# VHH binders against DIS3-like exonuclease 1 (DIS3L), part 39

Target 1, 352 residues: DIS3-like exonuclease 1 (DIS3L), of Bos taurus (Bovine) (a0jn80r465to816)
Amino acid sequence: REDLRKTHLVFSIDPSGCEDVDDTLSVRALDNGNLELGVHIADVTHFVAPHSYIDIEARTRATTYYLADRRYDMLPAILSADVCSLLGGVDRYAVSVMWELDKTSYEIKKVWYGRTIIRSAYKLFYEAAQDLLDGNFSVVKDIPEFKDLDEKSRQAKLEELVWAIRKLTDIARHIRAKRDSCGALELEGVEVRIQLDEKKNIHDLIPKQPLEVHETVAECMILANHWVAKKIWESFPHQALLRRHPPPHQEFFSELRECAKAKGFFIDTRSNKALADSLDNANDPNDPIVNKLLRSMATQAMSNALYFSTGSCAEEEFHHYGLALDKYTHFTSPIRRYSDIIVHRLLMAAIS
Key: E = the ipSAE of ESMFold2; O = the ipSAE of OpenDDE; V2 = 0.75 times the mean of E and O plus 0.25 times the DockQ between their complexes.

## First folded at step 26 (VHH; framework vhh_enristomig)

Design h3 (from r3 with R50T H52Y S56D Y58W Y100V; at its last look DockQ between E and O 0.01; V2 from the best seeds 0.00; counts 0 for: pae O 7.7 > 2, placed apart)
Fold by ESMFold2, look of step 26:
Structure h3 (fold): chain B 352 residues (1-352), chain A 123 residues (1-123)
Amino acid sequence: as target 1 above (352 residues)
Amino acid sequence: EVQLLESGGGEVQPGGSLRLSCAASGFTFSSYAISWYRQAPGKQREWVSTIYSGGDTWYAESVKGRFTISRDNAKNTLYLQMSSLRAEDTAVYYCARYEVEYDEGEYEYFQSWGQGTLVTVKP
């Protein structure tokens, strides 16, 4: 195991009140002037051996969840909310992916995969991280890790954390821009409503206004999933668990194209880049909901992503249409997804 | 607890009409887009029509001009008025509530389905 506790500022950004922390992030400057980006994921496989009673139970819950399209806690609460969870201020085992990036171009120069020991310095919620990104430091009073510090120490730690959040976001913008040039899609959910309360089930969804730090975290997770997919495929070209997103059948786009044409726009559905470019240009300043509705229809036309074994189809079919990636998997959420546990086991085998 | 219950299916001659209903409960019906799907024997389930909370309607090409989707928010009921029915329209018809989640750049489409109601158009 590599011990990152003394050398890395590791922190999480999750919904407020989250206790099942799968992922943490780090970014730092290296001695050679390059950057190191780190994604550190809960090491569930350390605690859940293959074929154990816990493993068998998790497998059945994960299978039932995906088939029934429902979410159940996959692991016992002691594991999911405590021992595996990357909580702040506590030493935890992690599985990490670390990239060395060029300081200006963010070109990935090398990648490292391995088991680590971390101590998350901050358990942030998205709104707090966004306020720090925006330069709104009134939120410092809502960050418990700053409460017991003198002013000089607090200011130094705040500057360190703000730099990390800003740098992660700058890297994420760059990574996303590169994927956008390859046709990564920005879609919109269907018209849904969501209201959380203590008195009823969560069945209603209302799309939230996205914060940029949501995309910051998402892009780091996508990058880790992509690189782990490549790593396990290289080691197991016919037995790796990956995730693909096949392009939709053209019939599913007919309603989108007809509606767009009626609104004066041509939506080109021949490729994901053509679709993405067309959607980006379909703006009516006199009717601002048109673009949102068109993206919602595009979402409804999408095929679902699916898991597969790399031996079951040709490499040309591995492509993830929505993300515009040639290889993808799920690695970053092993507390809540059994497939990620499988991917972690493959990764450990690939690097041993 | 979302519940969707389709009704109004039956046998009809070619060129005939039927009106399907979907009774909804367990959610704020007026705030959701609701859809009809159908599944012919041996075929995959296919989208038929959607009505959004604002009243906009969309139709599959195969049913445009023949089917009309509507909703009665006071009764929590979705309707599909089918006319000029053809043998190819024979299927089990389902209503569905859309739900979409975003996770790490992936959109996951979730649907709550009813039990279905059989429509048979005689040859």
Scores: ipSAE 0.158, ipTM 0.532, lowest interface PAE 3.7, mean pLDDT 81
Fold by OpenDDE, look of step 26:
Structure h3 (fold): chain B 352 residues (1-352), chain A 123 residues (1-123)
Amino acid sequence: as target 1 above (352 residues)
Amino acid sequence: EVQLLESGGGEVQPGGSLRLSCAASGFTFSSYAISWYRQAPGKQREWVSTIYSGGDTWYAESVKGRFTISRDNAKNTLYLQMSSLRAEDTAVYYCARYEVEYDEGEYEYFQSWGQGTLVTVKP
């Protein structure tokens, strides 16, 4: 395993209260002026052997299920919440993807895959990370890792962390822009938090407000998934587990097209790029809800993404319509999703 | 005592330029990141730009490409060169440094602020 504990500032950004930390990030400047972006994923396969009882049970469960008042874990708690989880301040095993990026263009120059040992320096919540990104440093008092430091050290570490978060955000913006140019869709979906009363009845549904940092993390994960997909496909062109998103049937866009037309907009649904561009241009300055509605309608028209083996279909069918990627898979959540475990095993085999 | 003193504000027409300064004292200026914030009338104070001790700079999206933050460590001075000013840039601009205070076993984190300097962009 490559030891990153001293050379890399690794940290996680997750929802508050999260115990099963699947993913961590790092970014650093290299001596040649380029940047290194790192995604470090929990090495679940180190602890879960193929065909073990735990493996079989995980396979059967397929995923961790989160209900309003309870969860059913794919893995035993000792794994999901402890030894596999990339918790802060402890040595953990990870599978990492790291990219060397051009200092200016952020073009990917090199990619590395491998097992690593990491020590996450910060377990951040999304809100805290966003505050740091936005220059609101009052949140520092709520970050345990900054406790018991002298002022100078605290300041230095804070600067380093903020730099990393901002750099990641900048990189993510670039990556997203590139995907957008290829036809990536920005669709409208409302994720809600369930609030329960004392009797465990649903009291309220609270819409989650996405922060930019959510997008930052998401783009990094998408990048990792994409590159891992390419890697395992390259090594196993007929046996790689990938994730495809077929384009929607055109008839499902009828309502969207008609609604848009009624509002004076033309929505071109002939491709993801056409749809994305059309939606971007469908703005009513007097009614911002119109665009949101159209995007919502577009979302409803979408087909489901699905897993497939690369040997089961033609390469032209590998494409992920929504993400505008030619190859995609799930790599970043092995604690919660069994498909990721399979992908990890494929990746390990690919780099062996 | 940490002191920050902003200057350079004034009235300017849209499209114009201004250069703000922040004189710092009471701490090792070169060792700290220092930031610009602004507060428009009736709005919350918002982050504008930061320059780190290492020289790296960051900007809010709203000012990116128009504003340039810099520092002169020898003079203990922070600068904000503003160009292509817009009406929405009208605000009191503050420079700020992160501060840590120890009180009864706990650390409090806050930012030191100057008095601010008013920038008004109007025709």
Scores: ipSAE 0.015, ipTM 0.291, lowest interface PAE 7.7, mean pLDDT 90
ESMFold2 (binder alone), look of step 26: mean pLDDT 80; pTM 0.788

Design h4 (from z3 with D31S D111Q Y112S; at its last look DockQ between E and O 0.01; V2 from the best seeds 0.00; counts 0 for: pae O 11.3 > 2, placed apart)
Fold by OpenDDE, look of step 26:
Structure h4 (fold): chain B 352 residues (1-352), chain A 123 residues (1-123)
Amino acid sequence: as target 1 above (352 residues)
Amino acid sequence: EVQLLESGGGEVQPGGSLRLSCAASGFTFSSYEISWYRQAPGKQREWVSRIYSGGDTWYAESVKGRFTISRDNAKNTLYLQMSSLRAEDTAVYYCATYTVTYDEGEYTYFQSWGQGTLVTVKP
């Protein structure tokens, strides 16, 4: 395993209260002036052997299920919340993808895959990370990792962390822009937080507000998933587990088109790019809800993404319509999804 | 206009070696990843090897340990050193820049392809 504990600032950004940390990030400047972006995923396959009782049960469960008042874990808690989880301040095993990026253009120069040992320096929540990104440093008092430091050390570490978060965000913006140019869709989905009363009844549904840092993390994960998909496909062109997203049937866009027309907009649904561009141009300056509504309607028209083996489909069917990627898979959540465990095993085999 | 021109193909005995070249023009060669592909008779085109702009290399399992990809940025040339050649390596070999583009509902996987060079491995 490559030891990153001293050379890389690794940190996680997750929802508040999260115990099963699947993913961590790093970014650093290299000596040649380029940047290194790193995605470090929990090495679940190190602890879960194929055909073990734990493996069989995980396969059967397929995924961790989160209900309003309870959760059913795909893996035993000792693994999901402890041994596998990339918790802060402890040595953990990870599978990493790292890219060398050009210092100016952020063009990918090199890619590395491998097993690593990491020590996450910060377990951040999305809100805290966003505050740091925005220059609101009052949140520092709420970050446990800063509490036991002298002022000088605290300031130095804070500057380093803020630099990393900002750099990640900048890189993510660039990557997203490229995908957008290829027809990536910005779809509107409302995630809700369930608030329970003392009797565990649903008291309220609170919409979650997306932050830029959510997009930053998501984009990094998408990048990792995409590159891992390419890698395992290249090594196993007929046996790679990938994730495709077929284009929606045109008839499902009828309501969207009609609604848009009623508002004076033309929505072109002939391709993901056409749809994306049309949605971007469908803005009413007097009614910002219209665009959100149209995006919501577009989301409802979408087909489901599907897992498949590359040997079972034509290459033309590999595409992910929504992400505008030719190859995609799930790599970044092995604690919660069994498909990721399979992909990890394929990746390990590919790089052996 | 991006142009790729493969050369170096020919007939070789099993166990033999051959070196392919791909001359590139019309783009900043050093800034892009570039790959070798091959298409055997009656088979689909398959990926063989890739080299990134930074020099990292990757290989299909079928050629790993036998083929070596390299590039000379000063000459805008991609190379494929093939050794321990097998009958199953018989194919037209293509170089291509890897670019993901989307146009009118279809993805294109490559920015440009060469015309290919034929490699025949036979006794």
Scores: ipSAE 0.000, ipTM 0.205, lowest interface PAE 11.3, mean pLDDT 90
Fold by ESMFold2, look of step 26:
Structure h4 (fold): chain B 352 residues (1-352), chain A 123 residues (1-123)
Amino acid sequence: as target 1 above (352 residues)
Amino acid sequence: EVQLLESGGGEVQPGGSLRLSCAASGFTFSSYEISWYRQAPGKQREWVSRIYSGGDTWYAESVKGRFTISRDNAKNTLYLQMSSLRAEDTAVYYCATYTVTYDEGEYTYFQSWGQGTLVTVKP
């Protein structure tokens, strides 16, 4: 295991009151001037042996479900909310992906996969991280990790954390922009739900607002899922668990094209990139709802992503249409998804 | 679990009116677009009307000016006010919604249908 506790600022960004912390992040400057981006994921497989009673129950449940007034947990609460959870201020086992990035272009120069020991320095909620990103430092009073520090130490740690959040966001903007050039889609017109903690939010009827730091975290997770997919496929070309999103059949797009044509826009459905570019440009300045309606229709034409074994289809079928990635899997949420536990086991086998 | 339950169907004379309702549960109703469809005997199901979360409405040409879609977000209920009914409007009417979940940049889509309510316009 590599010990990151003394060398890496590791922190999480989650909904307020989240107990099941799957993922943490790090970013730092390296001696050679490059950057290191790290994604550090709960090491559930350390605590859940294959074919154990807990493993069999988790396999049967397949995922954690949320109801309005309760959770339907995949794992026992001691594992999901405590021992596996990457809580702040405690030492935890993780499975990490770390990339060396060019200082300016963010080109990935190296990747490392391995088991690590981390100690999350901050358990931030999204709104606090967003305030820090925006330069609104009044939120510091609401961040408990700052409360027992003298002013000089607090200021130094605040500057360090703000730099990390801003750098992660800058990297995420770059990664998303590159994927957008390959046709990743932005969808609207339907409710998007990210996890809601029912214990904290039973009395709170306010839906979570999408913030830029949501995308910061999402892009880091997508990158990790992509690179882990490539790694396990290289080692197990016929036995890797990946996730694909096939392009929708063109007949589903006919309604979209006719509606857009009636509004004076051409929606090109021949490829993921053509569709994304067409939607980005379908703006009516006299009726701003038109773009939302067209994206909603595109959403309704989408197929769902699905898990598959790489031995079950040709590599040409591996791609993920919505994310514009040639290989994808789920790696970053092993507390709540059994497929991620399988992927962690494959990754550990691939690097041993 | 998403549930949709239509009601308000029945027999009516040509030129008459009916009001259909669709009671919805299991999702945040106010955030989603929701539609009416119909299926006449021996025909494919066809779209009738759609109302978006922002309140904008859209109608099939065959019903424009005669049908009015509306929603009551406080009651989680979709309505279709039908007037000037014709024999060709005879069908089973369904409500349908299209919900989505999001996780790490990935969308998962679910289409849900009601069981339908029969509208018969006497020749």
Scores: ipSAE 0.316, ipTM 0.642, lowest interface PAE 2.6, mean pLDDT 82
ESMFold2 (binder alone), look of step 26: mean pLDDT 84; pTM 0.830

Design h5 (from z3 with D31S T99E T101E D111Q Y112S; at its last look DockQ between E and O 0.01; V2 from the best seeds 0.00; counts 0 for: pae O 14.4 > 2, placed apart)
Fold by OpenDDE, look of step 26:
Structure h5 (fold): chain B 352 residues (1-352), chain A 123 residues (1-123)
Amino acid sequence: as target 1 above (352 residues)
Amino acid sequence: EVQLLESGGGEVQPGGSLRLSCAASGFTFSSYEISWYRQAPGKQREWVSRIYSGGDTWYAESVKGRFTISRDNAKNTLYLQMSSLRAEDTAVYYCATYEVEYDEGEYTYFQSWGQGTLVTVKP
C-alpha cells in the first residue's frame, strides 16, 4: 500500500452525523507546479472476502437502506461505522485514484490507481466546509480537530485546509464546465430531511439546501467513477460492471415541450446537450420558478440509470445520458453499495 | 490449471433446441460463478448467461426466456439449454470463469476460456 499519511492532507466532507465515511479527498501542489487531486475510498474489499458470509449477506442486501427512523446496513456495524469507515484521526485502508492536473488548464496529465493507507485529518460536515470556502471562519470553533491547537498552529492548519477546499472547488468547477459542454444535465430534484415527532411520526419535511461544496464533492466522485469505469473496461472489456443511463423516450418530453412553449420557450429534446442548453436558456426574469419547473419536468421524463455488464450490450449503449459520460460506474460508496464492492474487486484485478 | 471444455454444438433448424455442456477442471467449480459467451462471425464476443455459486442466474436480454443455464457441481459441468433457436443465435459458444485469489487484501482474477463449440442455426 502507498502510505499517504504524511504526504497528503486527506479530509472528508459528509452530512452531519455521518458514521460510514466512504470517501475522502486530497489536493496538493506538486514540485513541477502541477496539482494532484486525490479521491480515497474505503477499502471494504480488504475486510470482506469473496464468498464470505459477510459478502453473501451484503450481496443479498445489495445496499444500505435509510429510513426515516432507522437504517438497515449492508455491512455489519463494526465494518460500516468503524473498521472500514474513513474516520478522522485514525489510520485507514483506502483505494485511491489520483490525477496529476496541469497547473493552469487542469487537464489530466496522468492517473494512478492503487491501495493506500491514509489518515484523514478532518471530518467535515458540508455546512462547515462551505463556510470555510466562503471565508466564514466562525465555524472553526465547531471543528473538533482545531480545538486543542495553539493559535499559531491553528491558523497555519486552517490556511492549509481552506486552500485545499478552495482548490478542490475550483477544479470541480472546471470539470463540471467540461461536462456541461458535452451535454451534462442539471436537473431539479428536491431532497428532504424528515423531522419526526416524539411518536416517530412525520412532523415535517424540510427541503435540503444544496451548497456549492455538495457539487464539489459530487464532481470529484463522478470523476473517480468515470475513470475507474474506463480502467476496468480496458482490462475487462466484456465483463466490467458499469452504470449506463439510456436517453429518455421522446414522447415523455411532450408535456415539457408544451409547457415551455406556453411560456415562450423552445425546449430541444433531441440530445442531452440540446436539452441542457434549452433549459439553460429557458429563464423568465420575472418568474424564476418557471425554469425550476421545467427542470423538474425534465427530471420526470428521465429514464432510470442501470447496471450492466459490458459484454451484454453494444458499446454505443454504455453512455450515461445525464452525466454526459461515455463510461460510468459506481466506485465511491463500497460501505453502502454492493456494486461498488464488485467494482473495487474488478479494479484491483485490473491493476494487479 | 483451469480447463474448460465445451461440447454439444451442432447444426439445428430455427425453432429447434440444443444443449451445450462445459466440463470444468483445475479449480473448485462449486465456489465460482461461470458464464456462457458467444461470438458470431464478424462480431464481438458477447455475454449470454451466468450462474453464480449460489445458484442465481442471469441472462442477456436477447436470450432471456429461451435459454436456461444450470450447473452440476458434482460433475463439475455447466449446461446451457437453448430453445426456440434463431438464426442470430449462430455463433461459437464459450464458457468462461474467473478464478479469484485473495491474499492479504489483494485480489487477483484469472479469466479462463474454453475452446468453444459451434452452434449453427439454419433452415
Scores: ipSAE 0.000, ipTM 0.197, lowest interface PAE 14.4, mean pLDDT 90
Fold by ESMFold2, look of step 26:
Structure h5 (fold): chain B 352 residues (1-352), chain A 123 residues (1-123)
Amino acid sequence: as target 1 above (352 residues)
Amino acid sequence: EVQLLESGGGEVQPGGSLRLSCAASGFTFSSYEISWYRQAPGKQREWVSRIYSGGDTWYAESVKGRFTISRDNAKNTLYLQMSSLRAEDTAVYYCATYEVEYDEGEYTYFQSWGQGTLVTVKP
């Protein structure tokens, strides 16, 4: 295991009240002037042996469920909310992916995969991280990790954390822009909360409010999933568990094309690049909702992504249409998805 | 839990009219897009019309100018007014709503469907 506790600022950004912390992030400047980006994921496989009772139960459940009035966890609560969870201020085992990036172009020069020991310095929620990114430092009084520090120490640590959040976001913007040039899709969606019955409090349906730090975290997770997919495929070209998103059949786009034409726009659905470019150009300056509606129709035309074994189809079918990636898998959420536990076991075998 | 119940189907002569209704429950109806689909015997389901929460309406080419979609948010009810009906409009008509989930850059699409109401346009 590599010990990152004294050399890396590691922290998490999650929804407020999250107990199941799968993922943490780090970014630092290296002596040669390059940057190191790190994604550090809960090492569930350290605690869950293959074919154990807990492993068999997790396999049967496949994912954590949230039912209307209770939670149905994939793993026992002591594992999911405590021992595996990358909580702040405690030493935890992780499986890490670390990239060396050029300081300016962010070109990936090296990648490292391995088991690590981390100590997360901050357990942030998204709104707090966004306030720090935006330069709104009134939130500092609400961050408990700053509570018992003198003014000089608090200011130094705040500057360090703000730099990390801003640098991660700058890297994420760059990575996303590169994928956009290859046709990654920007779609519109609404996350719907499950309403509770009369015996419990009713929660209103609340549209998801996108914050840039959501995208910052998502892009880091996508990058890790992509690179782990490449690593396990390289080692196991016919037995790797990957995730693909096939292109939708053209007939599924008929609604989108017809409705766009009625509003004066041509949507080219022949490739994901053509679709992405067409959607980016379908703007009505007098009615900005039109673009959102067209993107919603495009979402509804998409096939859903699928897990697969790399031996089950040709490499050209591995492509993830929506993300515009040639290889993808799920690695970053092993507490809540059994497929990620399988991927962690494959990765550990690949680097042994 | 989302529930959708269609009604108003029946037999009609070519050139005739029908009005379909879809009663909705289990979600905030006024906040979401809702659509009509149809499926003729031996064919795949096809989209017919959609109405957005803001009131914008959209129609398949085959029904444009003949069908009118509307909603009554106070009654949580979707409507489809069909006129100038043709033999090819014979189908089971469904209402549907959509949910989308976002997870680490992936969008997952889920549809909730009603049980359908049969429209028969006599040859």
Scores: ipSAE 0.298, ipTM 0.617, lowest interface PAE 2.7, mean pLDDT 82
ESMFold2 (binder alone), look of step 26: mean pLDDT 81; pTM 0.796

Design h6 (from r3 with Y58W Y109W; at its last look DockQ between E and O 0.01; V2 from the best seeds 0.00; counts 0 for: pae E 3.6 > 2, placed apart)
Fold by ESMFold2, look of step 26:
Order: structure tokens, then C-alpha cells, then sequence
Structure h6 (fold): chain B 352 residues (1-352), chain A 123 residues (1-123)
């Protein structure tokens, strides 16, 4: 195991009240001036051996929901909320993906996968992390890890944390922009459409619209899932568990195209890039809700994302249409998804 | 909590008919696209049919002309009328609600699944 406790600032950003912390992040400058981005995920497989009583129970629950796309309580609470959870201020085992990035272009130069030991320095809520990103430091009084520090130490640690959050966000913006150029989609859920049809304000929506730090975390998780997918595919070209999103049947778009045309917009559905670009251009300056409604209609037209074994189809069918990635899997949530446990086991085999 | 509960499966002779139902709760059923999927033993789950909120329907080529999807929004129920059943139609059938969600820092391209109902077509 690599010990990261003394060399890395590792922290989590989660919803308020979250007890099952799957993921933590790090970013630091390296001696050569490049950056190191780290994603550190709960090492559930350390505590859950294949065919153990707990593994059999978790797999049984997941077998009923084998392609479960929604979370279920898979593991006993002591594992999910404590021993596996990457809680602040305690030593925890993790499975890490770390990338060396160019300091300017953020080009990925190297990647490392391995088991690690971490100690998360902060367990932040999204709203607190967003306030720090925005320069609103009144939130410091609400961050318990700053309690009982003298002012000089607290200021130094605050500056370090703010730098990390801002750097992660800058990297995430870059990663997203590259995926956008390949046709990554930005869509809206059906519940959002229902509320907007009922004339609710954009800010009153339930679920609440994401903060930028939601996107920061999401892009880091997507990157980890993508690189782990590539790694396990390279090692097991016919036995890797991946996740694909096939392009939707063109006839599913007929309602979207008709509605957009009635509003004066042309939605090009011939490719994910064409769809993404035309949705980005479908703006009514007098009615900002129109764009959100069209993106929700596009959601209705999508195919489902699916888990699959790489031996079950040809490589050209592996891609994830909505994320614009040629290979994808689930790696970053092993506390709540059994498929992630399988992927962790494959990754450990791939790097042994 | 989103719930989907399939029923109506059973054993049937080749050429026979069955009607499957999917009772939905915990969401605004009338506003969602809902699909049927099936999974034969040892095979991947595959798409069978879809109905959109506006009532438009689509079918996998393997079932076109034999299966009919419908919905009753007043009863929050999805149906699959199956006819001219063949041995290759033997599978567990699932209803699924399609969803795109933020899920604890990840974008997810989900469906919510029912528990399934077994359809067996005798040789």
C-alpha cells in the first residue's frame, strides 16, 4: 500500500448528512512543476472477500437488481457508514487513481493505480465547498476542522484548501470542455420538466439545481471511471465489466424535433455532437425555460445505459453516447453498488 | 421511493398469449417514458419495447407485430400484450423507467427496474 497520509491533502465533498463516503480527492504540485490529481475510493474489497457471508448477501441483493442504476443499502451499516467510509480524521484504506498533469495544458502524462492509506483532512458539504470556491470565507466558522487552530495556522490551512478546490475546479472545467468537443450531453431530468411546465422558477426546482462544485466532483469521478475502464479492458479484453450507453433509435427523437420546430429551433439528432451543439443553440432570449424543457425532452429520447461484459459485443459498441467516452465503467461507489466491487477486483488483478 | 412491480407471467404453449402488467408508484407516471426489457438465462438484458409520455410506441425487431405496449395513466400501469409466443421469448420480463440523474457526485444514465416476472414458453 502507498501511504498518502503525510504527503497528500485528501478531502471529501458530499451532501449534508452523508455517512457513506465513497470518494475523496487530492491535487498537488509536483517537484517538476506538473500537477498530480488523485481520486481515492473506499477499499471495500479489503473488508469483503469473495464468497464471504457479507459478499454473498451483497451479491444476492444486487442480483435482484443486477443492473441496478439506483442505490440500495447493499452492505451492513458498520461497513458502509464506518469501516469502509472515508471519514475525516481517521486512517482508511483506499483504492486510488492518480494522474500527473501538465501544469498548463492539463494533459495527462502518467497514471498510477494502487491501494493506498489515506487520512481525509476535511469532510465538506457541497455548499461549504462552493462558498470557498466563490471566495465567501464566512463559511469557515461552519467547518469543524478549523476549530481549535490559532489564526495563523487556520489561515494557512484555509489558503491550502481554497487553492485545492479552485485547482480541482479549473481541471474539471478543462476535462468537461474536451468531452463537450466530442459531443458530451447536458440534459435535464423529467421531474425538472414537470415543475417547469407548472411555472415554477428555475431556483425553486426540486431536486435543487447543481452547484459548480457538483460538476467539479462529477468530472473527477467520470475521469476515474473512464481510466479504470481502459485499464481493466487492456488487461481483460473479453472479461471486463464496463458500462455503455448506445446511441438512441432515431425515431425516439421525433417528439423532440417536432416540439423544437414549433418553437423555431432545429434539433439535429444525427450524432451526439450534432445534438449537443443544436441544444446549446436552442436559446430563446425571452424565455430561458425553453432550453431546459428541450433538454428534458431529449432525456426522454435516450437509450438506457447498461452494464456488459466486454466479451459480449464488439468494441465499437462499448462507447458511452451521453458522456462521449469510448470506454466507461463504475468504479467510484463501491459502498453502494456491487458492480463497483467487481470492477475493484478486476483492477486489483490488472495491476498485480 | 420509485417502485415498479411486474405481474402476469407464467407458462404458455408456443403460439400462445400473455398480458404482463407493471404497477408503478412513487413518481409522476404519466410524465415518463417506460420500457419493457427481458433477460433470458445466461444472456444480457435486452430492450423489448418503449412507450413515451405522449403515447408513441416502439418495438425491438424481434417482437414487432407480436407484442403491443400500452399504458393506463389513470391507474399508473404499464402493459405488454404478447401474442404468437416462441421459445426464444422465454425470459424474465422487467419494466423500467428511464432516468438521467445526479447521484452523489456522478452523472447517471439510469433506469429504475422492477423485480421481474417470469415468462416460460414450453418447447
Amino acid sequence: as target 1 above (352 residues)
Amino acid sequence: EVQLLESGGGEVQPGGSLRLSCAASGFTFSSYAISWYRQAPGKQREWVSRIHSGGSTWYAESVKGRFTISRDNAKNTLYLQMSSLRAEDTAVYYCARYEYEYDEGEYEWFQSWGQGTLVTVKP
Scores: ipSAE 0.337, ipTM 0.704, lowest interface PAE 3.6, mean pLDDT 84
Fold by OpenDDE, look of step 26:
Structure h6 (fold): chain B 352 residues (1-352), chain A 123 residues (1-123)
Amino acid sequence: as target 1 above (352 residues)
Amino acid sequence: EVQLLESGGGEVQPGGSLRLSCAASGFTFSSYAISWYRQAPGKQREWVSRIHSGGSTWYAESVKGRFTISRDNAKNTLYLQMSSLRAEDTAVYYCARYEYEYDEGEYEWFQSWGQGTLVTVKP
């Protein structure tokens, strides 16, 4: 197990109140001027042996369920909220993917997979990370890890953290841009909140609005999932658990096409790239809601992503339509998804 | 279910003051940052202010020094004290919370909004 506790600034960004921390991030400058991006995922398989009672129960549950008033955990709380969770300030076991990136182009030069021991320096919530990204440092008082530090030390650590967050964001922007060029879709959430007036008429549609830091974290996780998918496929070309996203049925785009046409736009649905480009060009300067609506409709037309074994279908079917990736899997949430546990086991086997 | 309900809006003269409230339910209020937004007629919705779970506050430049955001965790209520109100402050004011959902391997982020409360600043 590689020890990263002294060499890497590792931190997590999660929803407020989160206790089951699956993922952490790191970024650092290397001596040769390149950058190292790291994704560090909870090493659940260290604690959950195959065919154990916990494993069997986790398999049966398949995933953690979050309801409005209750939670059903895939794993016992002692694991999900404590031992496996990558909590701040404590030593934890992780499975890591790290990339060496070119200092200028951010092209991936090298990739490393392995088990690690980490100590997360910060458990940030999304809003705090965003504030730091934006240069609003008043949030520092809400970050427990900055407490009880002298001013000089606080400033130094803050600068380091802010640099990391900004660098991650910059890298994520680059990676996303590349995926976008390949036809990745920027979709709006399926659920539009409808605001009604006193007469029960539609007053407004409230679209989903992510923070940039959400996208940053998401992009890093997508990158990890993608590369792990490639790795386990290479080692087990007929037995890798991957996740595919079939193209939508063309008939499901009918409403989208009609709506767009009514607004004077043409939506090309022949490919993910065509759809993405068409949506990007479907902007009404007088009505910004139109584009959001069209994206929402596009989202509703999407097919479901599916798990599959690579031996069960042709390689041409491996593609993830929405993400514009030729191979994808779930690696980043083993505390919450059993499929990730399987993928971790495959990865460990692949690198052994 | 996350619910936000704004109140306290009304008509006020320039230079006047008004206090808005946002009643929150359906989540652990004290654990979340909450924001105020506003939407003027014919304009896009804009961010006004945010208060974090630990009490840190942030303001848009247009309202800095005039508005004060606060929260009462015991009452699950967000407040916006507005002073020195101007005509350009006329808008529907919304309170919002960021939400996170995990869906089939993808992250989804959205804001939960209330119905809003109208503030009109006119002579």
Scores: ipSAE 0.077, ipTM 0.518, lowest interface PAE 1.7, mean pLDDT 90
ESMFold2 (binder alone), look of step 26: mean pLDDT 80; pTM 0.789

